# VH-VL binders against Probable molybdenum cofactor guanylyltransferase (mobA): the designs that were tried, part 4

Target 1, 202 residues: Probable molybdenum cofactor guanylyltransferase (mobA), of Natronomonas pharaonis (q3irt2)
Amino acid sequence: MGERTGVIVAGGQSTRMGDVDKTVVDVAGVPLVRRVANRLLAVVDHLVVNCRRDQQERLAAALEGLSPTFAVDEVPDRGPTAGIMTGLSTVETPYAAVVAADMPYLDPELLEYLFERADSHDAAVPRPEEWFEPLHAVYRPEPMAEACAEALEAADARIITPLSSLDHIVIERDAIVEHGSLRSFESVDTPEDLERARERLS

## First folded at step 3 (VH-VL; framework fv_belrestotug)

Design s24 (from b08 with heavy chain V50W)
Fold by ESMFold2-Fast, scan of step 3:
Structure s24 (fold): chain C 202 residues (1-202), chain A 120 residues (1-120), chain B 108 residues (1-108)
Amino acid sequence: as target 1 above (202 residues)
Amino acid sequence: QVQLVQSGAEVKKPGASVKVSCKASGYSFTSYYMHWVRQAPGQGLEWMGWINPSGGYTSYAQKFQGRVTLTRDTSTSTVYMELSSLRSEDTAVYYCARGGKYQLLYFDYWGQGTTVTVSS
Amino acid sequence: EIVLTQSPGTLSLSPGERATLSCRASQSVSSTYLAWYQQKPGQAPRLLIYGASSRATGIPDRFSGSGSGTDFTLTISRLEPEDFAVYYCQQYGSSPKTFGGGTKVEIK
């Protein structure tokens, strides 16, 4: 199919983990974001990390050896729409997977399927339950980045807004289960989630 | 001069456990992960797990989870691989191999191997 | 886990000939995370290539690696007597780290 990029959106806050930057928290000997990157790099050729400026040094250390391109948010804490826009603006491949930094069970088989389904569309976005998973999707970088920019200009930070303007395909639960694990969407948000991940990934 | 020197051959009965050592020298011991890889007679290479000597953190291949334990002693620059509940199918040469923490995840230096034979 | 399939299982060649070894992955592997090893009887494996195409220190230039996605190749441009060995590909981009089944390069 051609070259692929993976974008990790790492600039979000986690109040449930206190003041800790959860992206670099150790999960059985490996930082959380490194586990995401390792799984993502099973299916992509280039790694982009969207982050806040204050995270960059820690993320560079956690991802040492993986040659990430950093896409730093000019204005922090503008939500996932801004993070996706910033990350995708650095991408030069026809398609990119966009994933959250806190999904240590990211399933490469499911990502491979999303790349297949995105072919000839602007996006392939999974809907495993009631809600879209825009931080676990494949996008054409330029159309998505432009749609996100327009939404932000309109002061509409809802991720559904840029998706609604694109030629997107929805990957429903049945297709997800057939091609991968629902655990792929499981994020580490609480200390209990972290403890469970440490047990599962040890 | 990076060297990984492993302990000598072992002969064990089914149900026993074996503990193989790998002594590292010629580099900063805590700066690189140590992996364990085995090879059954006439077969290919099978990855078992890694240990980060700095923090002692480990990761195991699912097949060996519950039977393998990786440990290290930073004062002697030595890593250990202990495999319990031995079966005849565990007869293999066991290698330690150096990999990087976040770089050099490939295995640039290998121990000479330790032959473990499980027979009645 | 990512399954690596090497072919052929055995290559019977003479010194001076070109050897081409294939490694196919069950799913896409970033070229950054593919390595090749050489193993001689009774010896530990030796790193030849990492990152699909980067030659390890001390490895002769007759060894080269190429490929991306699911298809990777190790080429030995002109076999020397010491090159007759078993060769393994390995992906190290995801856990578990997995190896191919090996290709034996033997004298005809």
Scores: ipSAE 0.000, ipTM 0.424, lowest interface PAE 18.1, mean pLDDT 86

Design s25 (from b08 with heavy chain V50Y)
Fold by ESMFold2-Fast, scan of step 3:
Order: sequence, then structure tokens, then C-alpha cells
Structure s25 (fold): chain C 202 residues (1-202), chain A 120 residues (1-120), chain B 108 residues (1-108)
Amino acid sequence: as target 1 above (202 residues)
Amino acid sequence: QVQLVQSGAEVKKPGASVKVSCKASGYSFTSYYMHWVRQAPGQGLEWMGYINPSGGYTSYAQKFQGRVTLTRDTSTSTVYMELSSLRSEDTAVYYCARGGKYQLLYFDYWGQGTTVTVSS
Amino acid sequence: EIVLTQSPGTLSLSPGERATLSCRASQSVSSTYLAWYQQKPGQAPRLLIYGASSRATGIPDRFSGSGSGTDFTLTISRLEPEDFAVYYCQQYGSSPKTFGGGTKVEIK
């Protein structure tokens, strides 16, 4: 039985709601990123937070008591491929779950299933709709970080590029529904999403 | 060279069980899903289920739930499809087919097929 | 269960002609999850197209796929003698994975 790490990718442009950093916004008394971290820690032993340098202090405050390791992006705005690379580069466990900072309904049962399916592969990546959810997936840290680094050097920041070079499993909608909630992929993107989350989680 | 080789034809009585094998070679056996598809004489293709050879996880079409069992033996790179309580309408060619890599789960390689005949 | 309806059921053509095969889904199917297979008598199916429009390895460029939503098409631009076969569309985006009823392309 091996130890597991969870990586929260919090440094992207998508973590901004206008001039507000949505990762620390209050959702019914608990910061958004802390709701994600609490759910993630139900299935992992170690927490890594990938972030921009300007976010580190407020993320440390929001995650107080959870002992996160910070993986800071030295060059901001390089996209999720860079965030995944930076986060996974600090991981010392055989597998790590990578999740976005804005998914307050993250389903621990689904994450457990993804760890199970990733066994003996480089990645288990869900596809609940048309698009892959690379920020809701389980990876072997070293192969994935290396593939991301190679893609970025080739000036190809698309997440599909590193995945296509790896031994990966795609987890389709039917398996997701059987083993967890599709709401696990629901992110807070708008003020309307935030108000809905406050109602649901109060 | 990817190859899927299935066991030979079977003739069974109604109520019996049949177990068909599919031996994989030329690739990492545990890295790809294996699906099973059947085809009754003169009819189209019907999906039965899949197995993930890595963990042994299976998923079955509802029509076959309770009658079909998919298993694998990683030491021989072989997948098995066992169908119980056979009826005459189970007479068909049964195929194993490999799930695709590269972000898609289409069936890129197929076994040659195993004819199963159910008759008195 | 997503039902795929193929038309026509049989298409009688001569070598050199263009074949156009239709596949209609009972509900919307992402183009990412649509494939086409060719099957000759006594043989296993062979993958032709995946993701609605991507040719599988070794498939000649006379085969092309198109479509989105509920309407998908397989086109064979210039039929060769070896192309006379049954063709099946398939969706793999939901369980059960379902196939169309097939279109038989036969020599006139």
C-alpha cells in the first residue's frame, strides 16, 4: 500500500474573478481552496499547492493546519501544463491526484477510483463530457512532469500533448457515474456559481 | 505486431456455459482495455462488456449482467469471456477487441472471432 | 441507450463510384466518440475511422468521415473491389457501446 499526494493547481488565470483571487473566497464559512483540500485529504496523505508567488501568503492562511507544501510557478501564466509540471516536480509518492482549486464538490470516492485505475499506468484521466479533465486526474509524478516539460520546451502548452506520450487510461462518463458524482467536476467560475455553492454548502 | 488470438469453435447444449479465450501479444497487456462484442448470424454487432486487465475491473451491458463473466490471466496475457445459461439466441461469433489509446476508446484491433453454436 | 440508425441498408454500386453512408443517432453524440468499421464475410471488423473524421493507421485516403451532433457520414470517394463489405458506425461515449445496424455495399 503506498502513500499518496494531492496537488491543487491554483496559479492559473482561471483562479481570478475580476480583481479577486477566487481560491480564497468564502464559501459558507470556508475558503474555496480549503473545501477542495479537505475533500482531497480524505484520500491522500500529502498536500502540494501549485500557485503564483503573489498567492502564497493568502493560500497559506486559508490552508492553515493542513501543512501544505507550496510549488511556486517562477514564470506565471504558462497554463495548466506548466502548473501540473511544477506541482508534480515536488511529489515523492508513486502516484498523485491533480485537482483544480475551484472544485468545491470534489468527490473522494471518484478520486479513490481514479487511484485504483491508475495502478500500473502513467495516468488515469476522466472524460465526463467532450473534454478531458487533466485537473481532476491521477498521475505518476515523474513521467507526467517530464512529458509536460518536453511539451513546454516545444512551445506546445496543450495538455493533450503530454498525455498522448504516456501510458494513460481514459475514464469515460459511464464509469464515472458508476463510481462517483459528476458534480465532482463542477467548478466555481462565475458569481452565480459562487452563490449556488454557498447555498448548497451552508 | 499487435495480435489477438481467440480459442476455437464451440458447440453447446441449451443451459450449458461456454468460456472463450483471447490471447494478446505485441503490446503491454495491462495498458489497454479488452472489450467483447458478439454477432449473431446475419445480424449486426452487439457490445457485451469490457475488462481492464490491470486491476481486473469489469463492466457489462445490462442485457448480459448476471450471465457474462470477464476475467484475465496476466501471466499468459489472456482474457476470458464466460457466458452461462446458454440459449439458442446466444448462437453467434464472439470477438475480443482492444480499446484504443490516444484519448479514445475505439476498438483498434480485433480477434479473429470464435463461433459458438447453441443447439439441441 | 443510444440507438444508431444507418441508411441505406444496402447500397449497390460499381467500382469507381462514390459511396456515401449515413449514421443517425437517437441523441447527440460527441464527434470524439464516433467510429466506423468495415467487415467482410467471415472476417472480424476492421477499424476505419475514429473520432468521426480521423483515419486509423493503414486506412487509404479514399475513406473519410464527417459529421457532428446526431448526423454522421462515411464517404468512400472511389470504390475499389476490396471495399465491397458491410460498414458499421459505433458510438463509444456512453455505455452500452452501441453499433448501427450496418450498411452493405455490394457490387451492382
Scores: ipSAE 0.006, ipTM 0.446, lowest interface PAE 15.4, mean pLDDT 86

Design s27 (from b08 with heavy chain N52R, light chain R55L)
Fold by ESMFold2-Fast, scan of step 3:
Parts: sequence; structure tokens; C-alpha cells
Structure s27 (fold): chain C 202 residues (1-202), chain A 120 residues (1-120), chain B 108 residues (1-108)
Amino acid sequence: as target 1 above (202 residues)
Amino acid sequence: QVQLVQSGAEVKKPGASVKVSCKASGYSFTSYYMHWVRQAPGQGLEWMGVIRPSGGYTSYAQKFQGRVTLTRDTSTSTVYMELSSLRSEDTAVYYCARGGKYQLLYFDYWGQGTTVTVSS
Amino acid sequence: EIVLTQSPGTLSLSPGERATLSCRASQSVSSTYLAWYQQKPGQAPRLLIYGASSLATGIPDRFSGSGSGTDFTLTISRLEPEDFAVYYCQQYGSSPKTFGGGTKVEIK
């Protein structure tokens, strides 16, 4: 089997652009989240979408035909650590990639490399510059979900905190460049980012 | 369906230890955190600590560090709270309460409480 | 630790009246991590509200919660005889989990 799951973290404040849910915003004819899902599904067998309940219907519409499993946050807006925990708690495969819903340039080749590096470890997490990218990483679902729960119990919602308690492999910039594109980490945060994405992906 | 049943009242002398049990039924025991909260006579609620029955991870309020020990027996779906070096101010009703599965959540089910009296 | 201050300490009201209970936090608490509990004499606490405004299963809709940041409110729109009890707010976003001192709602 060797089956893989991809988890898209789509809930939380970072997916809002004013009154607009940016996950379903059109990017050159395709919703933002669908671009992420299409790229993720090049590497994984199952799709899980972590989201707020108010997003579920429109995310289901945007992901029509991809058979997503929804992992709905019972309490919304608890941050990425809670979203990762909720998403990974539904995963039944040995490893899962966790990605943010706003990364339209997600590189399947880099994700493939992260799965390879995660083998026999709890996590493979990239560090392209100064900071770790926990929403662009591969995890063993149960250890990571438990580490996230422990961090939240300790009132430490920083997504780096669970990683510190795991047997994790850091993927440094040189390895990233050798095996994929740095654009994989580029997110759509501003209207300017959105226009750039529309130009690049049309 | 979900039930948390605690052991009966205890009377202890200062310096002794007490061990209170909380037996869970009606759900997957290892899937939910179990918290302990106490209430002194005429006083409010005070959180003591939490145990994750899966793996046995524990976290305690700083005030109780070194005196409280939380354990579990997965074969009987029971959580235990042991408090040592008892003082008169430890006289209280002690509650177990179910927390979230893989989430920091509100306390949705509570045990009936165990009265512990410390007197000499 | 986050200290929760409830006011008033005691509310003396008659059945049919509106009760408004306040909970003030010593530092900002995300609304998603605030709960309210009801405790009747000789009983364990019962969850009423979680996430500041979400009604727990089986709780009548005369109970409502609101607030954000440091200021939270529990409202009982029309008191029933069974609502005379002590009410506690609680934050569950930080360790240690902390409770307010309680507000006693009593018959006049």
C-alpha cells in the first residue's frame, strides 16, 4: 500500500481577506484551495481538509470531484497548532503531508522528497530561511497530533513547540533547492499576491 | 451513556496521602483527556492537573507540583488522583472531568465528586 | 496565570427577571477558550456555554454568552426557579486552566 494522506489547513483567521474567505477566491479560473489540492493529490492518495464549520459547504463545492474528508474544528480560530491536530486526528495512513490552503505554487516534487526524508522519523520539516514551515511538512499523524495537544495544554500555541518534542528531520535550504522550488512556500496573503498568482497561473 | 463514577468520601490526618479514583464508561477511555478540579468548602473551583490516558502523559498546576500524581489503568478505564502531604486546606470536594480528544476543550462531563476531609 | 474576576458576587433576583453576569480576565483571552458552568448545591458543575457564546447540548436557549478580549458576559434572559445556582466562568486556553470566583444567583 504505502498510502499517503494530504491535510489542507483551511480554517483560521489567515484564510480571511476582510469579509472574504480567500480559500475559495478565484485564481485564473480555479479556486485557491483547489489549486493546492490538485498539486497535493499528485503525491497523496487521500485528501483531508481542516476547516471551520461555516466554510464546509463552499469548500465542498470548490473541491467537487476530489472526495475530501472534512476535519471540522469544534472550536474555531484556535490557530494552526489546533488545526494540524484536528486534521491529523482523522488520518489513517502512516504519514501525512500538512499544507496551508493559501499556497498555490505547492511543489509536488518537494512534497515527494519530504515523504522520503520523513521515513523512520516523526516529521520532516523544511527550513528554507530563518523559520520552520510546519504548514508545509510531513508528519506521522499520531505523534504529531499528540504533541500538538500537549503544547495546547501547556498554553503554548506556537506551531514550532510540538516539533521540538518529536524525532524530526530538518530540511535545509540547500536540500530544498536540489529537490524542488522555493516558490512552494509562497502564500497568497494580500490583494497584490492574488493578482500575481492570477498572472502566473493563467 | 458517558459516565464518570468516583470513589467514596475519605477522612485523613495531616501528613497522610489520599488516592481518589474515577471510573469512566460509555466512550473510548484513551481518546479523551481527564482533568482534576477541586473545590474547598464555600470556595470556587481550582484546576489541579490533567492526564492523557493514552501514554500516561501528565501536566500539573504549579501549586500542586510535587504533591499530586495522576495515573490511569486502561484495563479498568480508571484514572487516579493521589495527593500527598495533606494539610487542612486540602479539605475539599475533588472532581474528575473529561476534556477534549486531541484538543484543548471545555469540560463536558464531570464525576459526582469525592469529599476529602483532613482533620486531626 | 490568568485571573478571572466575576461580578457581582451575589445577584438577588426574582423568577422572570433577567440576570447578567460578568467575567473579567487579567489578560486577553480568546473568546474560543472561555466557558461557563452552573453549579447547584451538592452537585458537580454543569457545562452551559463554551467558546464564549456556543450553547452546550441540552442547555435551554434562555442562556447566552458574549464577549471578547478581557470582558465576557453570561445572560439568563428570564430566570426560572431551577436557574438559582452559582455560575463560574473558566478559561481553557492557557495552563493552568482557571475559574472565576463565582456569582451566586439567589431568590430575593
Scores: ipSAE 0.006, ipTM 0.462, lowest interface PAE 13.0, mean pLDDT 86

Design s29 (from b08 with light chain G51R R55L)
Fold by ESMFold2-Fast, scan of step 3:
Structure s29 (fold): chain C 202 residues (1-202), chain A 120 residues (1-120), chain B 108 residues (1-108)
Amino acid sequence: as target 1 above (202 residues)
Amino acid sequence: QVQLVQSGAEVKKPGASVKVSCKASGYSFTSYYMHWVRQAPGQGLEWMGVINPSGGYTSYAQKFQGRVTLTRDTSTSTVYMELSSLRSEDTAVYYCARGGKYQLLYFDYWGQGTTVTVSS
Amino acid sequence: EIVLTQSPGTLSLSPGERATLSCRASQSVSSTYLAWYQQKPGQAPRLLIYRASSLATGIPDRFSGSGSGTDFTLTISRLEPEDFAVYYCQQYGSSPKTFGGGTKVEIK
């Protein structure tokens, strides 16, 4: 049995919550990112948090006691592809789960299944609907980080671009439902989502 | 050696509040979560909530929201569980239990328990 | 929430016999997210097994755990007098954390 890492991509991209950093907002007594970290740590041995430099102090406070390794973006606002690259570049385990900081219903059982399916491949990426969920996937760190770097050098910051170059397994809706909850992909993007999460997780 | 030592038995009247303490020793207090679990006479175990002693962050079971408050004092390595508006149904043994370090997964050490009796 | 059902409710055995305790989940639980605890009258629960099959520090090796998915088992290979107690399973992979109703292992 090999060790596992979990990478939380916390750079963010939504402006629908105003100037609030949603990753550290309180959700029924626990910061949003900490709920993600707690669920992720059910299946992994090490925690890496990718973030902007201006978030690091707030995230360190929210994750106090969990001993996270911070992977700070040198150049901010390059999108999730850059965040994945930066986060995975610090990973020393054979596989890592990469998750978004705003998914408080992360299902550890589904993550466990993704680690199983990723074995002998570069990635296991879910597709619960039409779109891939690259911020809810398991990757071989080095191949994925290199694919991300190549895409960024080509001025193509789309997350799908690195996936197209990898030996990846697609986990379709039926397999997801069999092995976990679709709520695992539910994110907090609006104040309305936040209030719903506070009610559900209180 | 890890030890969790809880305060002594309490007898309360309905409507009162009770505050139970759990003093930790033998490990880095802020590196592990502390959970509270209760057990009514002849019944099973019921999870009440958790506190991260480092940041003071808490999460409570829905059934106890509004009535339970978890706090800690890092200078004495002590966590506290306060339950208000006591009812006869709150008669139980209350346990503190330590969670995992990197992974908040299971309860590896438990306090000895505090009996709280609510009677008129 | 995941409901854990333990069976049998009571298991009557003699010292030296093998005890097999079942814990079944209403939804699939990874084998790494299940723990077993022992509780004696007037005492706090004691961790026996975590991650379905990992033996906790200080626990005798006559205790073992197995299982995955929805079916988990705690085995005591040869009951000692001190093993007569109530045993609880607990899942910690999904919120809220839940416990089984317990199995009482009593002397015949």
Scores: ipSAE 0.000, ipTM 0.429, lowest interface PAE 16.9, mean pLDDT 85

Design s3 (from b08 with heavy chain L104Y)
Fold by ESMFold2-Fast, scan of step 3:
Structure s3 (fold): chain C 202 residues (1-202), chain A 120 residues (1-120), chain B 108 residues (1-108)
Amino acid sequence: as target 1 above (202 residues)
Amino acid sequence: QVQLVQSGAEVKKPGASVKVSCKASGYSFTSYYMHWVRQAPGQGLEWMGVINPSGGYTSYAQKFQGRVTLTRDTSTSTVYMELSSLRSEDTAVYYCARGGKYQYLYFDYWGQGTTVTVSS
Amino acid sequence: EIVLTQSPGTLSLSPGERATLSCRASQSVSSTYLAWYQQKPGQAPRLLIYGASSRATGIPDRFSGSGSGTDFTLTISRLEPEDFAVYYCQQYGSSPKTFGGGTKVEIK
């Protein structure tokens, strides 16, 4: 296959974990975002990290040695649609995986499958239950970034809006189970999630 | 009332290019994808590619990569399919078809078809 | 690519009879991404069913779709004269979008 990029969207704030930046929280000796990056780099060649400016220094420390390209949000807290747009705008490969910074069980086998299914489409987006997982998907960078920009100009920050305008395929639960782990979609949102992750990954 | 109106029949020589138009009306042009499907005489349906009229993004079937180009003009609500390096095997009826809006790409409205004949 | 095999190639039936058309996929297809089309001579295809079982707007209830995995069926419960046509199944969940070879429903 040609070169691939992975984009980690790290600019969100965790209200359920107080003011702590959960992306750099220690999970059994490794920062949360580092676990995501290590798994992502099993299937991609380049790493882009979308983040707020106030996160950049600590994310650079957590990702030391991985040479990430930072895609900084000029206006913070505009949601995942803006983060995806900013991250994908720096990508030069034909396809990029976009993942959230809080998914420590990210499954490289599932990501490989998503890259295969995205071929000749604008996107491959999983639907393990009733909703899309747009922060665990593979996109053509330019079409997705432009669709996100158009949605934001229309003051519609919902991620479904850019997806609705793309030639996307949906990867349903049965295909996900056959090609990877549903655990790939588990995020660390609460202190209880963090304790569970520390137990599982220790 | 949704309508897709295609340009008229074309007769071309081998090696030439053909450009077929599909004019949409009765709905928001940029809210739906437009697909192109062809059918050789007495044969089945073959998907060629799709265009998102909003951003102009395209995806093509591998068989047609390098020969087919899909474009659109939002000011006239028209999609174009250009097929180059024509061979006799390209003799077919070419259809535009509107495909999905939200998450699924089934073809709910079709143009009337454009017959393209490639002969010496 | 996913290959769709339709059987039989031709169904010869009389008005009033039930038609059962089969579409088999070379690999599993989510029901969400299977459609059926009707085509009459000299006309464009017409959408009948999408998502394996959902009738398109204006399609009579004598048309029904079912199936999952690799096996899908279109049923016409009571053939009307206008139903004699060629029927195609289509999957739209994988690149490229592919169609079956068609089943011709003709008058006996």
Scores: ipSAE 0.005, ipTM 0.449, lowest interface PAE 15.6, mean pLDDT 85

Design s31 (from b08 with heavy chain Y102W)
Fold by ESMFold2-Fast, scan of step 3:
Structure s31 (fold): chain C 202 residues (1-202), chain A 120 residues (1-120), chain B 108 residues (1-108)
Amino acid sequence: as target 1 above (202 residues)
Amino acid sequence: QVQLVQSGAEVKKPGASVKVSCKASGYSFTSYYMHWVRQAPGQGLEWMGVINPSGGYTSYAQKFQGRVTLTRDTSTSTVYMELSSLRSEDTAVYYCARGGKWQLLYFDYWGQGTTVTVSS
Amino acid sequence: EIVLTQSPGTLSLSPGERATLSCRASQSVSSTYLAWYQQKPGQAPRLLIYGASSRATGIPDRFSGSGSGTDFTLTISRLEPEDFAVYYCQQYGSSPKTFGGGTKVEIK
């Protein structure tokens, strides 16, 4: 396999926890986004961070030493589909993993498996339960970015809409369990989730 | 040098169809959305629809849904706007306009316009 | 659809004067999705400002945009002879994309 890129989508409204930017919150001595980046960089060669312009300085500080390329949203607050599009538009490798900024248990072994399964297809997207995880998937950058752009113009566009137009492989629960941890999909959404992460990662 | 060159003026009878072309050059044709906007004599600008030249995806304003069709030919870097069931109120200058790379944005380059007159 | 209302409809000024053009939206529009265009008779529109306040390439610094929410303004600090034209605001944050009715800036 050639060179790989990892894209962290950090610009969404879900990255706010009250007045706090969740992406840079401390988790047992390490910022949340840096835990995601460290795990992602175990399997990729290049790091892209999609973010809002107001986050860029904080994210640069949190990711110091990791040489991230920033993909700043020109069309902010349009949701994760726009973040995926913006992040992938900067990618020059054949495949990229796209992950959310709030998944501190991201499993490098599962990501490796997703890259393997994506080979010769436009995407490999896990479905650990009833819902797809498009912010924990591997994509061909150009086809996915284009599909996202189309979805953003369509009425009632959902994050899953661009995926339906692609040659995608679905990675079902049984395959996920065989190749990684289901905790890879666990996000920090509440103060209770944050305290749990601090206990687990200390 | 980005250029959008449109086809020449058309005169049509009510009930007819018209097909206007817009030939793009000076950039990656499939990387940018192409919009169509019209302007009736002495009136303002009205958005009609957009096409993604790469995948052929189209979206139309509700007012034109069912009688406007946007298509493209990637081999000639040309976008087409076909409007059917023409009425006198369709008399306007029709513009193509480029709008955003990989995302729908402001219209940075415009064609020179094509005058369509519906009369008789 | 989002309706954009421009005022005044016509602004009569002399070269050297400041022009202030208003654009009001029927519902909130992110400043990121607001553009201004200039149109001269017989010509296609020309992009001036995007994202409410960013000047397009090649646009002189006498043109500036401001505003947020439902109220946006285009300012021309010192009118030159070539600035007498019709100006349109546009929102591109939702479909259909919509334009204001235009403000004609004419010589007094």
Scores: ipSAE 0.007, ipTM 0.558, lowest interface PAE 9.2, mean pLDDT 88

Design s32 (from b08 with heavy chain Y102F)
Fold by ESMFold2-Fast, scan of step 3:
Structure s32 (fold): chain C 202 residues (1-202), chain A 120 residues (1-120), chain B 108 residues (1-108)
Amino acid sequence: as target 1 above (202 residues)
Amino acid sequence: QVQLVQSGAEVKKPGASVKVSCKASGYSFTSYYMHWVRQAPGQGLEWMGVINPSGGYTSYAQKFQGRVTLTRDTSTSTVYMELSSLRSEDTAVYYCARGGKFQLLYFDYWGQGTTVTVSS
Amino acid sequence: EIVLTQSPGTLSLSPGERATLSCRASQSVSSTYLAWYQQKPGQAPRLLIYGASSRATGIPDRFSGSGSGTDFTLTISRLEPEDFAVYYCQQYGSSPKTFGGGTKVEIK
């Protein structure tokens, strides 16, 4: 197919672990965000990192050698809808995968499948449990960025709002299990999650 | 050369509706959001709402929700602002202003303004 | 909703003097989404500064903006006769878009 972009959303409140920036925390010798980027780059040609301005220097160091394009959220803590909009606004490829910065088990095979399913649609969004995973999905950049911008203008920060306006395809649990690992959606959220990741990825 | 040209002054009675037009030229009409801002005599600027001329999406300030309607006609590159149930306090100059689409942008070009007077 | 408070309400100065105008936000506003406009009587507002510090096309270099977080400043280094006007700050990073109450720069 054509060229692909991967967008890592790193600027959200969920990337803070107390006073620590979770995205650059060491996970068995490799920063958390770099584990995500390495897995993402197995299926995409270009890397975009959406982040807060205060994170940019640390993220550039963690991603040294990968030549990321930074899409800075100048207004912090506006939620994932704003991060997705900012990140996708820099994308020039027909499709982009959008992933969270805290998913160290990101499965390239599942991402490949999402790109395949997104073809001819505005989005392919997985639903492994009861909720959609919008930070683990493939989007047409322009329609999704526009839908996110419209949701933000309406003061509706819920990510489901932009999805509802798009021609999106839902990838249900059975298809996910057939084409990848459910662990792809597992995030490092707590110190216990971090310890577990260090053990698994050592 | 970007230009926004608004319709002429209106005088209305309380309870009436007014529809103000803003005709755009000199740029791709559907590539920029259009905002509406009003200013009561001797007062500051008040944002009313925005329209995406491409898809027709609109968003309104809570104060005007239910009374304001923004529409567009892409064939004439014109945006319309209709305000219903007019009150004396709606007396103001109404401006259209061009903003951004994918990046939230400043208002770089403004219409000349339309004076709406609501009296007696 | 983000409330912008401008001070002073009126600034009385003579031509040739420096004007410093303040805009304070009720919550943090990224410098990326802060603009300044000039308005003269009977005219539409005119964009001066966007992104807190970037001068709009055609705006003289005597106009400069600075600030971050909740505290933003517009500076006119040497007032010219045509600079006596009302100035508004605006945030455009969130809805509703909001403006400050304005600062009138008038001849002393």
Scores: ipSAE 0.006, ipTM 0.496, lowest interface PAE 12.5, mean pLDDT 87

Design s4 (from b08 with heavy chain L104M)
Fold by ESMFold2-Fast, scan of step 3:
Structure s4 (fold): chain C 202 residues (1-202), chain A 120 residues (1-120), chain B 108 residues (1-108)
Amino acid sequence: as target 1 above (202 residues)
Amino acid sequence: QVQLVQSGAEVKKPGASVKVSCKASGYSFTSYYMHWVRQAPGQGLEWMGVINPSGGYTSYAQKFQGRVTLTRDTSTSTVYMELSSLRSEDTAVYYCARGGKYQMLYFDYWGQGTTVTVSS
Amino acid sequence: EIVLTQSPGTLSLSPGERATLSCRASQSVSSTYLAWYQQKPGQAPRLLIYGASSRATGIPDRFSGSGSGTDFTLTISRLEPEDFAVYYCQQYGSSPKTFGGGTKVEIK
């Protein structure tokens, strides 16, 4: 497998905390998205950021020095299937990790393991509890982007729909805990989550 | 320079089939969906179906299910729309239109249209 | 399927006037996946607006779109002679893709 790309999905509804764009909120001196990017770049060579147009300037400032490629959503708030599609459409490497912008505890060791498991498959998607984590997974960019586009054209925005059409491997809880931290999936969703992250990462 | 060039006008008898072509140029053919839309004389626009030129995936409007078939030839960057069991009410201008993939979900480029007349 | 109802069917106005065209959906259009097209006699439709409010490349700023959910509007702030045409709204948020019945903007 040669070079790797990491895609941060930053444009969704989950990146809003009221009227505040949480992706650039300070977490112990470092913007939230910068913490995600720093951890992602431990295992990938190229950075792509999927975002809304209104976020681009402030995300560029937060990621200064990392040379991100921006994959801007033409129509905002279309959900994670659309964000994954837009982000992956700019990828030129055989595999890409797709992560959410609000996961400050991303575990590079777990991401490395997902890249290893994805080899010769279309996707490696973790299932740490009852649900798949499609915004913490490794994909072949073109097959996944095409599957997402087909699901959106069929008016089925559920992320499981594109996954079901691909040669995907499921990474269950036992394998996850053996190769990384379950905290990798922990997101900042509330002001209480943000305060906890500030304490943990200070 | 994106161009969609359609085949010429057709006159068919009821019960016949018609096959209209749409040749794409100026972009990556498999990177965009191709839609088909028709317009009866003096009437509005009616969506017929879509094809993903990459995988050959098709989806049709229920009204045309069983009568319309969309295909493509990647070597010539051409999409085909075949409509069978023609009726007089199928008399219309048939358009191909690019859209529906990645960042461009709307119909940004249209073919010039192909007039199909069904009469006896 | 989502049915789009455009009103009025015909809008008779003079050059220089403001045109307001309505498009109502039978169900909520997700993520404002709504486009507006202009069609002149003998021509293919031309994209004007996508995502309810974004102007397509080359479209003059007198054209603007607004709305969300089930209610959408196309506004032409000052009609020019070239703007007298038929306008169609279209939703692309669900399959099948559907068009409104059109609004004809004609010279009074």
Scores: ipSAE 0.000, ipTM 0.438, lowest interface PAE 15.7, mean pLDDT 86

